# Designs tried in a protein design chat: VHH binders against Tubulin glycylase 3B (TTLL3B). Part 20

Target 1, 358 residues: Tubulin glycylase 3B (TTLL3B), of Drosophila melanogaster (Fruit fly) (q9vm92r272to629)
Amino acid sequence: LEERMAFIEDYQQTQARSLLLYVREHQPAELISENGTIFSTTLDFALGKVKKMVRHAEHYSLDDARIKPPTPAEIVENQTFMVQSTDVLKSNAKFKVSEKVMAEYARLAGLYLDQIESLRPDYRWDGSRNLWILKPGYQSRGIGIVIRSSLDDILQWTSNNQNKKYIVQKYIERPLLIYRTKFDIRQYMLLTITDTKVSIWTYRDCYLRFSSQEFTMDDLRESIHLTNNSVQKRYKNKTNRDSRLPKNNMWSLDQFKNYLRIMGAPDGSWSKTYNGFKQNLVAVVMASLDETELLQNAFELYGCDFMLDEHYNPILIEINSTPDLSPSTEITARICPMVLKDCIRVVVDLPKNPTAAT
Short names: E, the ipSAE of ESMFold2; O, the ipSAE of OpenDDE; V2, 0.75 times the mean of E and O plus 0.25 times the DockQ between their complexes.

## First folded at step 7 (VHH)

Design h01 (from g02 with Y114S; framework vhh_4orz_3; at its last look DockQ between E and O 0.51; V2 from the best seeds 0.55)
Fold by OpenDDE, look of step 7:
Structure h01 (fold): chain B 358 residues (1-358), chain A 125 residues (1-125)
Amino acid sequence: as target 1 above (358 residues)
Amino acid sequence: EVQLVESGGGLVQAGGSLRLFCAASGFTFSDYAMAWLRQAPGKRREWVADITYGGSTDYADSVKDRFTISRDNAKNTVSLQMNSLKPEDTAIYFCARGPSWFDLSTGTYPEYDSWGQGTQVTVSS
């Protein structure tokens, strides 16, 4: 119940940001009408909500946020806002305000968004559609994953599937695309636990996975929005997909680097990305150490999935224990056996000889 | 026994080119990342370039766009094409094996194991 309430609040906050983003990205004249059905109070509400978010982020750590149940009045206000904002975002409803007033709201929207994004950089990846991805907690390989925009749909989905623990995550609406196609990067991480030390290892090699379809937000089918091989192998590549993309929907790191060169990416873009991997993974592992019973003299290999933003910053989207190491493609046929061999070097050879090759 | 033998060094004028070679034996060459390091007189050994088993390359900033590392798995060799050489590039160049993992606990790559005697590169002004 508490988790549900927290999600609802997060959803509503996201809606507020989405509305402000929408307002920022459109010309004031395009947002208004004499016959508009949306009033300025909707914008005021959104601004107020984001302002509150800013204050919270400045003064409180995410861990300290005790979610208080909303008052009846707040519930009604939130409901009204959700309806009105949805009309704007999904149905292109217009505001009944003057152009001058709308321009001021746009200015304020920009200001508040910049403030919150400075405190929460991850919000930059959000679009205006307030999409969420629902994943089964016990299932891997993209099985049962759905994307939804409606709060009611999300809540209904989770309620109907009570036997399945679902994880709800914000969908990244503005990912970096390659030739108009969604991709992620599979990065391997090794944890080694000795009597005295936990070590985190990141593999130097990685590979990219592509969707078989061109990316579009107008169609939320898994063939478009999921990149894992277990899902994509079920679909044929569309003919309209860029011919420069691989037929097997995978790139090696070398191929990706080549792409970066072709595209004229800044020098050091990959280094930036890789460093981002390391930072993100350390953060996640450290955050989980208190919650995890550590087995002594153990090791575990993880598959970590990353998306990239337009600046080549990585976004961690999933960590998989016991990742799929099957040789399903030429790319995985090479890297998966190698990762396993190299794990043995770290786990077996290195303890025997600290100067052993890893 | 793991053996790495460097060759191709010599004296070259500034702006000139050299190609270094490393012959590897005693292990499955295709399963390892390879690297070039160099040590100038009175300086610490420094990383120059590396290449993964998959062919992905990386370079030190000081040699980027001038040096190219490549490998031939059929011949068990790693090469370093050095163009636009500078006096600052004068050093003994070593071929090294590994690493494939980065240790986040230490914040460093594990030490390279197995290098040869090196090959001297001298760039005259």
Scores: ipSAE 0.664, ipTM 0.851, lowest interface PAE 0.4, mean pLDDT 91
Fold by ESMFold2, look of step 7:
Structure h01 (fold): chain B 358 residues (1-358), chain A 125 residues (1-125)
Amino acid sequence: as target 1 above (358 residues)
Amino acid sequence: EVQLVESGGGLVQAGGSLRLFCAASGFTFSDYAMAWLRQAPGKRREWVADITYGGSTDYADSVKDRFTISRDNAKNTVSLQMNSLKPEDTAIYFCARGPSWFDLSTGTYPEYDSWGQGTQVTVSS
């Protein structure tokens, strides 16, 4: 009902941004043809949609939290835009405008995208493919996860699987890659709960998990896009995979730091990334605690999954309440027992004090 | 019976260097984060640097780029190389052990569960 309409609106807004990203990332001459079938009105609509998004983001605390259904006229306008923009993005349809006019649209696309990205920094991770990831609402360790781009396919998928509750999230199209291969970072977080206080802890070690195949957006298979060990253990590494990648598809933090040094990453890149982990995790926990209550005199260990952008900024993907801590490689054989031992050291061995030491 | 014994302190001129050592015994050294803290006369003990069980390091802003912490798990030692010393670095330096968590609630590391008796470092102007 209202969740479905909210997703459809999100999808359509993302399509508008996807078209503008496509325009910004191509030379104007590549986008036009004397025999083009797409007119500038499609670009005008995309620019207008993003401009409206900027106004709403500037006043998000004043925006109507409830999704309002579009009018019949708006439905027709949106559908026309969706057809025309899809022809551009998926079928390489060309605009019938002059190169000078197309260059002006590219300039405007850049301006509007910069505006919305300054207000919504997570939009910097989007590409032009309008991809969404569909996850089961239950713990699955990668089972049943699919990536789709078509609105109709997504809606039909959820209709065909109504007895399985799905979470639909925008897929991150611009992840940092290592040797052309997708990875994520498993970061542990601990919550400790006393009668009156909740404490949030981040572990100072972590590890990376790689897919078994090189990254491409042209193939949405799980062996490429789902870096979970539970998924990747079902696949053999592709024979043409970069030989510098680990055979067991895991790196220690030290191996990642060595990679950063070899690739000439700026000094302090890891510190920046780790500070970003801390900031992301505080924000998520604080939002959750403000609206829920936790069991007193307990602790809970979470596995948090991050990706990085091209500037080594972390992107929080998921927080798992039942992380697998069994050893599966020499990397997890070291870190997983240490995480558990250090939980005990925080909870049991550390002196009880109402005020934390400085 | 946990023991942490610091050594290497002494008198040094401003701009000079010292290396501190901490010998650890009575526990599985390689499983712990190790740290150096210091206490100047009349001041609260302050965190200087630490190193996780896996070798990841962190430093207080006041010593960043001048001090280097390292560990040798085969010898059960942690060391602090102190370069470009300033009179404000004058303090008793303590070796400590603890878990490899960072406390986001306070923005600091958890209290260390054991520390040594300290070694004096005095930097003359």
Scores: ipSAE 0.465, ipTM 0.771, lowest interface PAE 1.7, mean pLDDT 81
ESMFold2 (binder alone), look of step 7: mean pLDDT 82; pTM 0.823

Design h02 (from g02 with P110T; framework vhh_4orz_3; at its last look DockQ between E and O 0.55; V2 from the best seeds 0.00; counts 0 for: pae E 4.5 > 2, grease 24.5 > 24.2)
Fold by ESMFold2, look of step 7:
Structure h02 (fold): chain B 358 residues (1-358), chain A 125 residues (1-125)
Amino acid sequence: as target 1 above (358 residues)
Amino acid sequence: EVQLVESGGGLVQAGGSLRLFCAASGFTFSDYAMAWLRQAPGKRREWVADITYGGSTDYADSVKDRFTISRDNAKNTVSLQMNSLKPEDTAIYFCARGPSWFDLSTGTYTEYDYWGQGTQVTVSS
């Protein structure tokens, strides 16, 4: 149950950050009422939670990472916080404080969020809905993946499926959207192992995969949120979908670059994104190699899935060791055979002592 | 037999413009990325620009915003528009087929499998 306690704590910390984000996003007058039902102690609790997270991040130690069970008093306090914060976030419940006091809480919320986000940059991708994605532990190509918000629902889901190991992962609530539609980027990576050398290669080309429906956090269906081709090929596109989106739900890299140009994205946005792909992939491979035995004279092709944030920073979602290379659209009919041909060039045709290209 | 034939080189004054062409034959041109490289006297060959089979482009920092690579799949040609030329752009310019992978350890792209003979570009002060 240690994993369950760790998740419950992570969920509660995320709820605290979600409440502070909500406060930051609204004017103080919008959050208060003379007849409000939410106490300022709920804000004090959220601020205290985040302040503790900041202190822990500044003083990181593996020895200090042990999770202790909450006391009965802490359980009651957490439950009270969860009820009140949920009322604010889900039901638009109002705080019973003066506007001036609420403005000070908003200032503190911004300050503490800035602090924790500087220490944990991945937190910038969170929103105020405390959403989590539940994935089967085996490779399922999108089958059996669900998104849930309620702690009780998540805990009940995992209890009902005890024979299936699930991974519970924070859902990225602030992805970049194209014409109000969620997408990911499939980037290929080749790993070659010769003698005692490991080489990491990133393919220059990639493609985008879109959801069939417009993005909304009010509907958690897979047709909106799971951009996997195996999922999306089962759905018809929304009738009122933006006509500039592709009917086959895929864009080439060239189409994406054209979009960036049309929308006035900052100069060098793709170069920044691609460099981020390279950095993320090096980090993951290096971490994985420390735990594996190397097979000499081997190669592996990987399909790497990224999303982007609103500043075009890459977010690594998944690395697939058995990517589907079958041509399902005119986009994959072009890139997938080329990836295979170009793998052969690196693996078979590259000299033992390669010279830099000139 | 794969052939790449460059043309359009010549002598030009600093600040001028020149357009290079590469005619490709002997392969399915639309399936391949194409690149321009250059070699100045006494220096190693360096990458200038490339264009994927889908039309996506990339440029060396030294030529960014001055050079434009493009391709015409109907005519099997790749071209390099060179504006605001500087004396340091003086080199033999080569058309090449590739690249497809980036090697993170060397910071370079994969080997180019076919090159043209090259065309001389000379930029005078």
Scores: ipSAE 0.143, ipTM 0.562, lowest interface PAE 4.5, mean pLDDT 81
Fold by OpenDDE, look of step 7:
Structure h02 (fold): chain B 358 residues (1-358), chain A 125 residues (1-125)
Amino acid sequence: as target 1 above (358 residues)
Amino acid sequence: EVQLVESGGGLVQAGGSLRLFCAASGFTFSDYAMAWLRQAPGKRREWVADITYGGSTDYADSVKDRFTISRDNAKNTVSLQMNSLKPEDTAIYFCARGPSWFDLSTGTYTEYDYWGQGTQVTVSS
């Protein structure tokens, strides 16, 4: 129940940001009409919500935020806001305000969004559609993953599938694309646990996975928005997809680096990305250590999936225990056996010889 | 026994080019990353370039766009093409067998476990 409430709040906050983003990205004249049905109070409400978010982010660690149940009045206000904001975002409803007033709201929207995004950089990846991805669990291999925008749909979906632990995550609406196609990066992480210490290892090599279809937000089908091979192997590559993309929907790291060069990416872009991997993974592991009983003298290999933003910052989207190491493509046929061999070097060779190559 | 033997060093004028070779034996070459390092007189050994088993390359900023590391798995060799050489590039160049993992606990790559004897590169002004 608490989790549900937290999600609802997050959804509503996201809606507020989405509305403000929408207002920021459009010309004031395009947002208004003499016959507009949306009033300025909707914008005031959105601004107020984001302002609260800013305050919270500045003064409280996300961990300490005790979610208070909303008052009946707040519930009604939220409902009204959701309806009106949805009308704007989905049905292109217009505001009944003057152009000058709308321009001021746009300015304020920009200001408040900048403030919150400075505190929560991940919000920059959000679009205006307030989309969420529902995953049936850590081992889903892409099976049963759905993307939804409606709060009611999301809640209903999770209620109907009570036997399955569903994870609800904000869908990244503004990912970096390669040739208009969605991709993610599979990065391997090795954890070793000894009597004395926990070590985190990141593999130097990785590979990219592509969707078989061009990316579009107008179609939320899995063939477009999921990149895992287990899903994509079921689909044929679309003919209109860029010919420079691989037929097997995978790139090696060297191929990706080559692409970066071709595209004129800044020097050090990959280093930035890789460092981002390390930072994210350390953070996640450290956060998990407090919750997990660690087996002594154990090791575990993880497959970590990352998306990139336009600045080549990585976004961790999933960590898989017991990752698929099948040689499904030429790329995986090479990297997967090697990762396994190299795991052995860390786990077996290194303890015997601390100077052994890993 | 693991062996790495460097060759191709010599004296070259500034702006010139050299190609270094490293012949590897005693291990499955294709399974390991390889690297070039260099040590100038009175300086610490520094990393120059590396190449993963998959062919992914990385370079020190000081040699970026001038040096190219490559490998031939069929011949068990790693090469370093050095163009636009500068006096600052004068050093003994070493071939090393490199790591595949980064240790986040130490914040460093694992050490190279095998090195060659090195080859002298001298760039005259």
Scores: ipSAE 0.637, ipTM 0.832, lowest interface PAE 0.4, mean pLDDT 91
ESMFold2 (binder alone), look of step 7: mean pLDDT 83; pTM 0.832

Design h03 (from g02 with Y32N; framework vhh_4orz_3; at its last look DockQ between E and O 0.52; V2 from the best seeds 0.55)
Fold by OpenDDE, look of step 7:
Structure h03 (fold): chain B 358 residues (1-358), chain A 125 residues (1-125)
Amino acid sequence: as target 1 above (358 residues)
Amino acid sequence: EVQLVESGGGLVQAGGSLRLFCAASGFTFSDNAMAWLRQAPGKRREWVADITYGGSTDYADSVKDRFTISRDNAKNTVSLQMNSLKPEDTAIYFCARGPSWFDLSTGTYPEYDYWGQGTQVTVSS
C-alpha cells in the first residue's frame, strides 16, 4: 500500500513536470485559445507541485520522506489536475489565458524545471508523455514487459497480475538513438566476496543491442522499445530501417567507437560513458549491500543494461543476475565465452597470484 | 612460458615516426588484451595504449591522435605506430598483457602480469 501510494505520488509529480515541459517546448500562441478549456489553475497546480519537489530535494532525501496519505481535498485536486493535464498533453487542449500570461507561465515552467533538473538530473530524460515501464520481478529476457501511460492502466495491470511482483520504472522518453533506432549497452559486472572484502569488477568490453524497428513514441510496441535479443529475434528488421545498422541488431564496442568517430563525437565520449558505468554500478551495489545477505567466498556475474543520453551519459536501466550468455549472435558468441573465461581469472587465478592478469 | 619480445625502437628526430612491435608467445594471444607501457628515465612506468581482444583501443591523453595500437592475432603481434614523436616520448617501451577487468574497489586497473624487456625509443630535439 505504501509502495502504491509512493508510485501514485511519483506519477503525479511526473505529470506536473511533463505539463511544464510541454509548456516550455511550445510557443505561447500555440497553447492558448479563446475557446480554451484549460484554466490557469492547472498551470498553477503544476508549478506548485514542482516547487514542492525542489524544496524536498534540497532538504530531504527522497528515501526519507514519509508519504502522508492525501486529504480528501487533495485527492480531488490531484484528480482534477490529472484530467486537465492529460487533456493538454494527449488531446492538445488549449489554455484559456492571454498570450502574455502564457508566456509568463512558460518562463516559470522553465525556471522550475531547471531547478528540479539540477537536483535530479534523471528528470532530464523524461518526456511529456509520462510513460512507465512495467517489468516482472526476477524475470529476464524482456518477457512480460509493457509500457503504459495511464495511471489507471498501470494500477490495473499490477492488480491483475498479483502473482507476479512487478517493478514499475519511469520509461526513458528521450534516449540517445543511433540512426533513429533505440539501443542499449550490455555491460558486465563481477562481484567477488571474500571473508574480508567485497570487490566490484567491470569488464572492459561490452556490446550494443538494437531494436529491429525505428524508434517512435507514437507506437509503444515491444519491437520498437525493447532491445533484448530474446524479444528482437522474434521480429524482422523493417526495410525502412537504416542500412548501416547491423542485421543481427548488435554492435561490438569497436563498432560503436567507430560510429562515434564517424559522427564526430567529442574526444573522450566513450571514456565518459565507461566512467559513468563505473559510477552508476558502484552506487547501486553500495546501496544494495545493506539489504543483501552476502555469501562469503562467492562471486556473481551480472549483466548491466545502459541507455545513453544525448551527452553520452549512461542511464542504468537494468541489472540482471545470471545474464544470458548464449552465443545467439556473432557478437555474443565472442564476448560471452571471453567474459566467462576472464571471470575465472579474477576468481581463481588472482587469489592464487595477486599479480595475475585479470 | 609467457614471452613478450619488443622490437622497433631506435633514435628518431622530433616529428618523426616509429613503429614498435611485440611478439607474444606462451598463451592464447587472441583471448587477451594487450597494452603498451613506457618508462622514462627517473619516471614511473606509465600506460600508453591498450587494445582489447576484440580490437577496441584506448590511449593516454599524451599520445592520443599520434599513436595507434593494433594487433595481428594470426601472428600473435601487437604494434604501436608512433607518429609526430616528441622528446617527451623518449622512454623504454614495454609490451604487456593487459587486464580485462577494472577493479572498482581499488579504482585502478590490475597490474600487468607479463611484459617484455622493452625497446628503447629516443626522440632527439
Scores: ipSAE 0.651, ipTM 0.842, lowest interface PAE 0.4, mean pLDDT 91
Fold by ESMFold2, look of step 7:
Structure h03 (fold): chain B 358 residues (1-358), chain A 125 residues (1-125)
Amino acid sequence: as target 1 above (358 residues)
Amino acid sequence: EVQLVESGGGLVQAGGSLRLFCAASGFTFSDNAMAWLRQAPGKRREWVADITYGGSTDYADSVKDRFTISRDNAKNTVSLQMNSLKPEDTAIYFCARGPSWFDLSTGTYPEYDYWGQGTQVTVSS
């Protein structure tokens, strides 16, 4: 499976980046011990891996698109790296190097991370945990989704569940939090198909969904990490939760805009975010159209889920083809009927009323 | 049965201010996006500003920071505060209603399905 080999390479590149992020997060003295079990060759390997990633990102060619099989020596080096880096990241294993040498590695880690992050800005969302989310290939509303960190566990999971066609996606470790709590944004999209064109519409209202628990990477439970209402409605909010968070775990767009103002977000932050929603959704639809049979004179309503980064840039998480429009809170009781009413106006009423001037 | 009645237009000197009002009846006002459009003599109708049913606003670049749209769902009114007026703002201003979708395919703001008769705004040098 070529997809499996590509994922393994992606995982290993991410492990190298995770190790360098870990080194950048810590003081050199915290990372070393005279009784340490990890040698500098592990750091050399991670730096080399990221340096190759920078070179490939800067220079695209036909030769760069081809996957070269590793030599037997490279296989052993990579396996050794994976074991030793996992010991550092998971077990707090220490490096056997001087503090001066470790400080130089930390400087280089920062430089190489800055280089690759300038070329791949989405890498700024990653942390040092090399976490991956495994989703069933169909809409699950949070059912069957697992988060894993171990390459062997991920490969075993997908092998044991081949008939479910799992999607393996890098888990976003650095989402924007509101009062230490994870949230996502439900954005509706409408696709309309006429004789001559496909039209893409975004709704100009949306809502936020919060986890019932405080965010932590030390606990991968669904009650913390899956903000879907179908998941969260089964959980009680933690009693010491920040009182400024909504008890029904939803905010309207107006409540979010007020939060942005209170926190001193730059002027136009929502406009930037919404434009990012538009750009992400156009890109996904355009990438999908060649592979999809579209029925003439049809429409499809989608529920699109976004998170934000620390700079209010949108991160597209999921597009749901059968969004639940039933009211579950005061928030959804308002927006869900409005989305449907306005959908009918675009699909039925507006085609009957030509848009020509006067 | 749908009625949109604009008012508050008039003659004003450049740099001055006006506030336009639109009274709505015959439909559920709170369920609609509302907009202001304008038409200068010999030109096509131009979108100026709109406000969604939830109160989110957007503006044409030519009026951003000078005009403010607002709505009062209790009184079924939408208003346009126009500051720092220029002679180029001279036009008939129309109130309109529509759905809260944005059309990404055309890059245009929402299609509006009802317009009022308009109110004249004249900005003199």
Scores: ipSAE 0.478, ipTM 0.773, lowest interface PAE 1.6, mean pLDDT 82
ESMFold2 (binder alone), look of step 7: mean pLDDT 81; pTM 0.802

